# Designs tried in a protein design chat: VHH binders against p46559. Part 17

Target 1, 369 residues: p46559
Amino acid sequence: MTAIEKFFTEKSPDSEQVLLKVIELGIDFLGGEWKNVDKSQVNVSRVHGGQSNHMFHVTSSTSATPYLLRIHRQPPSQVFTDTVNLAIFSERGLGPKLYGFFEGGRMEEFLPSKTFDVNDVLVPENSRKIGAIFPLYHSINVPVSKSRRCVHLMREWLNGYESLGGGDYEILPTTVNYSDHPKSVSIKDLNHEIDNFEKWSTEIFEHTLVFSHNDLASTNILELNSTKELVLIDWEFGTYNWRGFDLAMHLSETAIDYRVPFPPGIKMNGDLIDNPPNIQIFCEAYVEADKKLKNRSPSDPTAEVKALIQECQFFWPLTNLFWALSAMKHSLLKFENGVDLDVQARDRLAVYFHLKPRSQKIYEELSKK
Short names: E, the ipSAE of ESMFold2; O, the ipSAE of OpenDDE; V2, 0.75 times the mean of E and O plus 0.25 times the DockQ between their complexes.

## First folded at step 3 (VHH)

Design e07 (framework vhh_surovatamig_d1)
Fold by ESMFold2-Fast, scan of step 3:
Structure e07 (fold): chain B 369 residues (1-369), chain A 125 residues (1-125)
Amino acid sequence: as target 1 above (369 residues)
Amino acid sequence: EVQLVESGGGLVQPGGSLRLSCAASGFTFSHYWMSWVRQAPGKGLEWVATIKQEGSSTDYVDSVKGRFTISRDNAKKSLYLQMNSLRAEDTAVYYCATEPYDYIFGSSRSEGDYRGQGTLVTVSS
């Protein structure tokens, strides 16, 4: 626990010490009216108290600029990546304004908003809105590595799993009824799957590299109260990656329910995986928004939408392999987060092998021309 | 469907005690930080107390420190607030709430903030 995390977790938000500290931060990073604020005029409300961050909404009865105070519980590397990404999106008007950062925390704009949940992302109109907003983020040039994609993190997780004593992994799905998978996989087998997908993706989709979120679960989508516009948050996995991986990641997450009691705390819906209800409307919205942003007129909009659906279907299994490898490693670290990591890994591997034949067929078709 | 059902409120004299309970269903209770928030007549929502997932860390608004105790039973999916030495200013509707959070763990991120229907506590002679 950092010194600042300890300070904010051990003291009440209405304590004199906390009120004075948030005034100090307001003066230092925002200035303006904060220099004239008395502690009696300040209100500090806890917004979040979860595993990754402690969140406080800091306001006053004056005209001093209110702010959201985020105290980090995350590893420094994830905090650095997320903060850099927020700074860039702040400058573009595509995320909360970043007011400042310091060791162990940051200050940002409070956005009066509703966080989406699994019920929201299955609504067709919301799928359309999410599809339409992706091109805004995919159009940004971010000054980070273009070679460090999803497969690099996958290899890091698999190497970590091996280093922790991990070996052959038995695939016994709990929440999906798929049987078209190997009974077990070795570390060598998993490395082969990563290498094979990287080869396929590079040969047929290298032209689709864009800065990607890579983790767009429903809880990373805010709907602004005032405008009903969407804002994407939590860019800690943000990297240049194949566009279809980013889109397929979001689509895959619409088929997963985390409201299930622990254990296992996760349930994958095979019917939604096999027959995603909103993929058509989502891809139509993406193509139309991308066309508008790039001031282009595709010669056949129907064919372009069909091609994007195929692109999403190609990358869908890879998104499941991605989180399966994370779950395998973190299970050995005894990481606890309300989801049975072994159930997640086994179900995700089952989904990977179930969907892989479709991806191979797409590769074979597209590599011919 | 996420449900939080509060109970245990009622009329009590100043200096008395009440124990509030919150029964949770439809989500992974043990994964969430849980809070009690209250709304006094004609006032806005005020945070009262928070407890970490395993119960190892608690926090309270200054006006209730030493008088109120927040606790949880993850096996029973229940949250509690023991209220002692009650004062007239503690009169409010008390709500059980989850805290929205950025839990970074692949696709296993939990859903956001939930709040119950509330239970009325009246402290009066």
Scores: ipSAE 0.000, ipTM 0.183, lowest interface PAE 16.2, mean pLDDT 83

Design e08 (framework vhh_surovatamig_d1)
Fold by ESMFold2-Fast, scan of step 3:
Structure e08 (fold): chain B 369 residues (1-369), chain A 125 residues (1-125)
Amino acid sequence: as target 1 above (369 residues)
Amino acid sequence: EVQLVESGGGLVQPGGSLRLSCAASGFTFSDYYMSWVRQAPGKGLEWVATIKQEGSSTYYVDSVKGRFTISRDNAKKSLYLQMNSLRAEDTAVYYCATSPYDYLFGSYRSEGDYRGQGTLVTVSS
């Protein structure tokens, strides 16, 4: 734990020490009226808005600019990625304004907004709005590695699992009603699956490489109170990746409910996995927004939408393998975020093997000229 | 050094009550989900209850719902389990465990160093 994390977590938000520290930060990074604020005029409230951060909403009774104070708990690589992405998106008007960053934390704009949940993302109009904003982010040139894709993280997690003493992994019992998966998988089997998907993706989809969010669960989507516009947040997994993975990640997350009591704190809906709602509307919105952004007229818009749906279907199982490997590693670390990681890993692996044959068929169809 | 010290166990009659306490030191208690887990004689570990950092959300296994209440006092760095309407099947060693929202303090440690020494609860027939 950093010195600043310890400072903010061990003290009451009402403590004189915390009030003086948030005024100091306000003066240093924002200036203006913060120079004239007395501690009696300051309010600091804890915000529960993430698994990986301590967050505080800092306000005053004056005209001093309010801010969201984020104290990092994430690994340095995730902090670096998220901060760089926020800075770029802030400058483009695509995310909260970044007021400043320092060792162990940052200050950003507080957006009066509603955080989406699984019910919100299943509404067709919301699915359309989400599809329409993806091209804005996918069009940006971000000055980060173009080789560190989803498969790089997957290999890191699997190597971490092995290094922690992990071995063969049993898939049963599962909460999804699938039977077309192996009862157990070895580390060698999982490495082979990653290698195969990387090969397939490179052969048929290398031209689709874009900067991707890679973690667009409902809770990472804000609806602004004033305009009802959507803002995507929490880019700590942001990497250059195949666009179909990014789109499929969001669609896959619409089939998962994290509001169930712990344990298990997670429930996957097999019916939504097999028959993804709104994929047509989502992909239509993406293609139309991408077309407008690039000022292009596709020769066959219907064919382009069908091709994008096929891209999403191809990457769907890989998004589940991605989170399964994360869950396997973090289960051994005894990580807790309100989800039974073994239930998540087992269900995600079952989904992966259930959907993999569809992806193989798509690869075979698209690799033949 | 991380230390969790449980207390409050003992012998109690069926239908009785006990309150378990856990004193935490060596880490920032208020940053972590905290859990109670138990191990009955000859059985594996069973998850009993979890409480969020702020105490705003609590989770229980079905067998203890309505009978047990998990709570915390962040100022005192203490975790509690109020056990009411105790049954013979609640007989177990009860352990206090760290469960951070992100990951466990000292999460590289792969076994029960994140759990305390345990406190024995015996419900007599």
Scores: ipSAE 0.000, ipTM 0.134, lowest interface PAE 17.5, mean pLDDT 82

Design g01 (framework vhh_7xy4_2)
Fold by ESMFold2-Fast, scan of step 3:
Structure g01 (fold): chain B 369 residues (1-369), chain A 125 residues (1-125)
Amino acid sequence: as target 1 above (369 residues)
Amino acid sequence: QLQLVESGGGLVQPGGSLRLSCAASGFTFDDYAMAWVRQPHGKGLEYIATISWSSGSIYYSDSVKGRFTISRDNAKNTLYLQMNSLKPEDTAMYYCAKGTRFSPLGTYKSTFDYKGQGTQVTVSS
């Protein structure tokens, strides 16, 4: 734990020590009116959105620039990735402004906004808006590795699970009523699943590589109060990846509610997984926005939308395997994030095997072309 | 032949404790989530607690959180419910239930496949 993480963990946001510290940071990184702020004029409130960071909204009754203070609790590689991605998006006007960073934390623009929840992302108009914003992010050239995709992190998590003494894993789902899965899986079985999906994805979808968010849960979507425009945040898993994985990740997350009490802190909705209500509107919006952004006219827009739906369906199970492997490893590390990681792993593996036959059929159909 | 046999019920005074046991046979016990449900006289079934196959996931109804503890011994094919700080409102027939692959949570008590014969718990003077 860094010195600054320890400081903010141990002290109340309204303590004199915290008030003086946030003024010090405001003076150092923002300057201006922060030099004239008295501690009695400062308000510090906790922000709940990221599972892996301490976040504070720092304001004053003066004209001093408000800021969001993020204190890192994440692995160093995720902190590096998220900070680099935010810096690039800040410079391009695609995310909050990055005011500064330091060992153990950063300061960024506070956007007066509503954080979406699971109810918001199921509204058809919001699904359309989310579909329409993806091409903006997918079109950017980010100067990072194009070979370190989702499967790289999946192998890291599975290797970590094995190194921590993990073995065969029983699949007994808690929140989804699926039975079309193996009773248990070995580490060898899971490695085979990763290898097989990487092979399929490379053969039929290599042309779809784009810079991807890879973690677009509802809580990583902000709706600006003034304009109702959407902003995507928390790019800690941002990498080049197959486009359909990024889109399917968002769609999969619309079927999951993290607001339920811990334990388990997670509830999956099988009806939404089996029959996603907004996939058509979402994919139509993506294709239309991508067309406008690239100034192109598809020869058959209906066929392009159907192909994108198929692409999303193909990658849907892989998004669940991705989080299942993370949950398996982090459960052995006794990591606490408000979710029962064993419930998440079991349910996610059940979803993976339930949806995998459709992906295999899609691979067989497209590999003949 | 699937069997669930409950024991350990009885008469206790308010504030007292009881430990219920359920002996399971006729299925692979460590493959399934198990639950305790109860039925007060003249009322419907009420979910009490669920435990996953590995004991990695445990859930309680709000009415018993902090007072009851569910546990299992897979080597003995036995499910337990430790009941502390008993109240008159806890008076009911208590049933051991074999969960489906989808574990019952709160109002999802109806997702269990089988329940045993029950053991009566009476909390009174």
Scores: ipSAE 0.000, ipTM 0.104, lowest interface PAE 22.4, mean pLDDT 84

Design g02 (framework vhh_7xy4_2; at its last look DockQ between E and O 0.01; V2 from the best seeds 0.00; counts 0 for: pae E 14.6 > 2, placed apart)
Fold by OpenDDE, look of step 4:
Structure g02 (fold): chain B 369 residues (1-369), chain A 125 residues (1-125)
Amino acid sequence: as target 1 above (369 residues)
Amino acid sequence: QLQLVESGGGLVQPGGSLRLSCAASGFTFDDYAMAWVRQPHGKGLEYIATISWSSGSIYYSDSVKGRFTISRDNAKNTLYLQMNSLKPEDTAMYYCAKGTRWSPLGTYKSTFDYKGQGTQVTVSS
């Protein structure tokens, strides 16, 4: 825990120390009316929803610009990536403005909005909106490595797992009822899975590389109160990846509920996994929006939509392998995020092996064309 | 109710050819990789060929590479093994094997969970 994290988590938001600190930050990074703000005029409220950060809404009864204070919990590498991405999006008007950053935290524009939950993203109209907004982000050229970061992260996590003493991993699903998985997987087995998907993806979908969010869970989607437009946040995993991976990441998350009040803190819905209700409308919206964005002439989107659905289906298991490996490593580190990481890992691996044959079929089909 | 029934084995002279067939039933055939394994008398099982779901990936052991051809007809739920240039050392019981749903490509030996009763192939002068 950083000093600043300790400061903001151990002290009450209404404490004099916190009030003075947020004034100091306001003055240092925003200036203006913050220079005239008294602690009695300041309100600091905890904002909930982020697992990787502590967030506070800082307001005053004056004309001073309110801001969101984010105190980081994630590793420095993720902080760096997230901050850089936020800065870029800030300048491009695709996210909240970045007001400032410092060691252990940052100040950003507070956007009056509703944060989506697992139910919101299942609403067909919302799914359509989400599908339609993705092309905007995928069209951005970000001056970072164009390598497929998801593959690197999977390997890093697996290596980390091994380094921490992890061995064969037993697959015992808890919240899903799949049985078409091995009883256990070795590190070697998992490496082979990564290698195969990397190969397949590279051969078939390399032309689809885009700057990707790679973690678009419901809680990372804001609906603006004023315009009802959607804003994607939390770009700590923002890197280049295959388009289908990014889209499948979102779609696969729609089947997962983290609102379980008791351990394990996670529940996967097999029905939604097997038959995602909104994949059609989501992909239709994506294709339509992408055509508009690229000034393409109107045409029958049927074939393109079908192809995109197939692409999403192909990457669906890989998203689960991705987070399974993360969960495996972090479980050994006793990382606490409100979710039983072992349960998550086991369930995601079960999903992975359940869906993997479909991906292999898709690869074989597309490889023949 | 899963069944794999091999046929086509027999006695053949060195340099001869045989075509083995395996009729599959009791499972969704095109959801699984399939393989041929063989067991010489008094020896262990040997992997010799594997084919993926849609025949997009095929692998052979070094011992049969260039001589044997594995294929499948998913519409007929049938696996085939064309064996050419047979040698006395090819004498064995030949089994059709069903892959697991999670069988990765390139890992043949440990990812098959069912085999048929086998068909005997004898190569002798």
Scores: ipSAE 0.016, ipTM 0.352, lowest interface PAE 7.7, mean pLDDT 90
Fold by ESMFold2, look of step 4:
Structure g02 (fold): chain B 369 residues (1-369), chain A 125 residues (1-125)
Amino acid sequence: as target 1 above (369 residues)
Amino acid sequence: QLQLVESGGGLVQPGGSLRLSCAASGFTFDDYAMAWVRQPHGKGLEYIATISWSSGSIYYSDSVKGRFTISRDNAKNTLYLQMNSLKPEDTAMYYCAKGTRWSPLGTYKSTFDYKGQGTQVTVSS
């Protein structure tokens, strides 16, 4: 743990030390409006039901600007990416304002909002809203590398797994009961899977390259209390990528229940793994919003929706492989989260191999054209 | 404000029973896994029972399996622990805990991010 993380986790939010620290931060980054604030006028409260980071809502009884304090637990490289992406979207009015950042943390606008859960994303009207907002974010020109895609991070995780002494991996699913997967996979096998999907994706989907969130689980979606507009947050995995991966990530995460008890802390919803009920409404909303945003004149909206659904289905297993590789590496690092990482890796690998034949069939069909 | 309020503790003889309750407010109760954890005096926390949002998945530690039953009533925002065949080693402060959402960068052993003030259970002859 960093010194700043230790400070905010070992002390009560109402302690004199914390109150004085948040006044200091307010002065440093928000300026003179905080200079006359006394510790007796300050409230620091934990943001509840939140993310894996430590977050505090800092307010005062004065007119000083309140702020959200985020104390990072993320690896340094992901902290950098998340902060840069937040700043870019903040300047475009598409996210919370970034008030400042420092080693181990940042200060940002507190957005009075509802955080979505897995039930919210399955409500048809919400799924329509989510589908409609994606093209706006996909249209933003972000000045970062266009050559670093999801497969680059997947290779980094697999290389890291190998460097940490990882070897052949047995696929022993626990929350799914598929049997159409290999008993085990080697690092060579997994590199082959990544290479195949990269080849397939480049051959038929290269024209779909957009800046992508790559982690749009329900908890990264805010509905603003005041406007009911949606805001996408936590861009730490943001890269240029094939849009179908970004869309499939959102859809495939609706099949994952992280609310189950600690052992294992994850469960696949079998009813949602193959064909989520909202894929039609979601893809319809995406196509319509993308047309309006780009001022396009499409001939056949029904054909475009069908093609986008197929695109999502193609990338669906890749989203599971993506998180399986992350879980394999982080298990060897003794990373502690709310989920048994080996159970997650094994279940996601089983889902990957179960769905892969459909993706291969889609590739073969589209390669005819 | 988020609150978890435990009740139903007390003094009971070995072999007796108690039923603990936890009233939840300030969050959407049925969106989260819930747990009972206990802390014997001078010792660390032990997760003894957990229950998924739908009650479809339930875990018990070996120390209480077969004797304790966790349940929830999502309509009343209430978590329960039925404790039967109580032993002196069950003496502890019992806490209700709320689950968190998954993040690939989160803490594995901190599945639950909030607990109440607790209710004391004492099993003594």
Scores: ipSAE 0.000, ipTM 0.191, lowest interface PAE 14.6, mean pLDDT 82
Fold by ESMFold2-Fast, scan of step 3:
Structure g02 (fold): chain B 369 residues (1-369), chain A 125 residues (1-125)
Amino acid sequence: as target 1 above (369 residues)
Amino acid sequence: QLQLVESGGGLVQPGGSLRLSCAASGFTFDDYAMAWVRQPHGKGLEYIATISWSSGSIYYSDSVKGRFTISRDNAKNTLYLQMNSLKPEDTAMYYCAKGTRWSPLGTYKSTFDYKGQGTQVTVSS
């Protein structure tokens, strides 16, 4: 725990110590009118309904710039990635303004907004809006490694699982009714799956490399109160990756409900996995927005949409392997996040093997000369 | 009311310099990317330069790269264009333009939703 996390955990938001600390931060990072603010003019409120109770909205009765104060609880590597990505998007007007960062926290623009949930992302109009905003983020040129994709993190998680004493893993799905999977997989088997998918993706989709969110669950989508425009947040897994993985990750998350009681705190909907309701609308919106952004006239918009749907279907199982490997490692670390990590790993591995044959057929079809 | 007021144009000899200013009002200046665009007599609008809200990202058209410098002063709600080594082909009406908040500045066709009245730049001997 950082000293700043300890400070904000132990003290009330209306305490003199907190009021003085947020004025100090306002002066140091924002300047301007914060230099003239008295503690009696300051209001500090916890952001209710958010994912973290260490989020504070700092305002005053003066013209001093309000800000959102985030005190980090995530691992340092995720914090660094998210902060760097937010800084880039802040500069390009694609996310909240980043006012500053320090050890253990950051200051950013407060966006009056509604956080989406699984019901929101299943609404066809919202699927269209989400599809339309992806090209804005995918068009950005970010000066980071283009070789450290989703498979790099998958190998790190699998290596971590092995290093923690992990061995053969039995696939016993709880929330999906699939039986077309192996009964168990070895670490060697899982490495082979990663290598095979990387080979396929490189051969048929290398041209689709874009800077990707890689974790666009419903709760990482904000709808602005004033304009109803959407903003994507929490870029802690942001990296260059195949476009279809990023799109398939969002679509895959529409089939998962995290609001169920713990345990297990997770339920996968097999019907939505087998028959995603909004994939057509989502892909149509992506193609239309991408063409408009790049000032392209579509030579064949129907063919382009069909190709993008196939691209999403190809990457869908890989998104499930991605989170399965994370869950396997973090289960051994006894990590607690309100989800039974063994249930998540087993169900996601079952989904992976259920969908993999479709991806293989797509690879065979598109690898034709 | 949203307003952009350009100034600093004029007649200058080839090889000379001019500094253009744009005074912005009626919106939160530091929420938006800003751009300079120009229109030569009888021709379409040509993109010149874009600057992000914080000045951290700056882009130039190939025709002016190395000669022009875009900058902004958020405390004064003012956008600037320093023009050096001016050429006759730089002769145009120069417009300050407000970008859209949610625009990727890395696209070679920047989106903007408002431009000012313009300031004339004439480069001739």
Scores: ipSAE 0.013, ipTM 0.524, lowest interface PAE 7.9, mean pLDDT 86
ESMFold2 (binder alone), look of step 4: mean pLDDT 80; pTM 0.821

Design g03 (framework vhh_7xy4_2)
Fold by ESMFold2-Fast, scan of step 3:
Structure g03 (fold): chain B 369 residues (1-369), chain A 125 residues (1-125)
Amino acid sequence: as target 1 above (369 residues)
Amino acid sequence: QLQLVESGGGLVQPGGSLRLSCAASGFTFDDYAMAWVRQPHGKGLEYIATISWSSGSIYYSDSVKGRFTISRDNAKNTLYLQMNSLKPEDTAMYYCAKGTRYSPFGTYESTFDYKGQGTQVTVSS
């Protein structure tokens, strides 16, 4: 816990100490009218969303520039990654303006917007809009490591799980009714699964490396009130990765509801996992937007859409293994996030093994040529 | 047990109209999205129109938008395709397809469970 996280966690937003602190930050980083703001004119409200951050909307009754205050809960490396990504997107007009950062937090533009939920992302027109915005982000050249992909994080989480005393893991799904999985997996088994997927992905999809969000749940999508345009937020896992992983991550998250009571705070929908309703329109929108952005005309647009659907299907199980490994490690740390991490890990491992045979078949088909 | 029986195809001149019907049996019709797909001689399948179980969500391929209308009658377990302003390139075998359960759209070819024997549409002068 940083000193500033402790400060904001232990005090009410209405407290004199908090009001004075947000004025101090406004003066230091924004200046202008913040020098003339009295604490009686300041409003601080907690913003819901983002399990990795404490967020506050800071406003005043004056013309002082409102801001979103983010207090970090995540590890320093993820904070660094998210801040670098936001700075680049800020300069390109693709995300909130970054006003400044300090040890343990940052200040950014508040975007008057609606945060999407699971019902919003299942609306076909919204799936089209989300598919159409992905190529914009995938086209950006970001000056970060091109070799640190999803498999690097997966190995770090699995190594962390082992270091914390983790051992064999029983797969006992709670919210999904799959039975075509092993009863348990060892750390060696999970390392073999990571190695195998890395090998397959490198052999058939190495040409698809793009800068990726890697965590596009519904709550990381804002719809601007004024224009109805979408903005993708919370790039803390942003890195170069196989394109199909990023797309499959979003599609997988459309089948998961986090609004259920804790515990377990999570419910997976097997019918949506097995039969994703919007994958066709999502992939059509991606291909069309990518085509327009790159000013290209594919010789067979229908074949390109089918290939992208197959690419998403290939990576779908890996997205579930990714979050399963994170959940396994963080459950041992007793991390608080409103989700039963053991339920998440077990259900996601069940999904992984249920979908893996399709990915193996795709690898066998595409590795021929 | 599960059956989809298409009808209403035939020979028509360019600019003409046809109405296709699909009678469904052997499953709970109003639990599934339905689709019309077509296959020209010697070519692959193309999804041309899909409709959700409630008719609340409808999708058309760009090749038929504004010319074709998909509809369903859940009381009669029947799917329809009204085809207007027909063109020679619309010549194909037309199939009724059972889509995925509760999907608002038919997905790609590999995810449809079943299709009927088809009805031939030929657009020629």
Scores: ipSAE 0.000, ipTM 0.098, lowest interface PAE 22.0, mean pLDDT 84

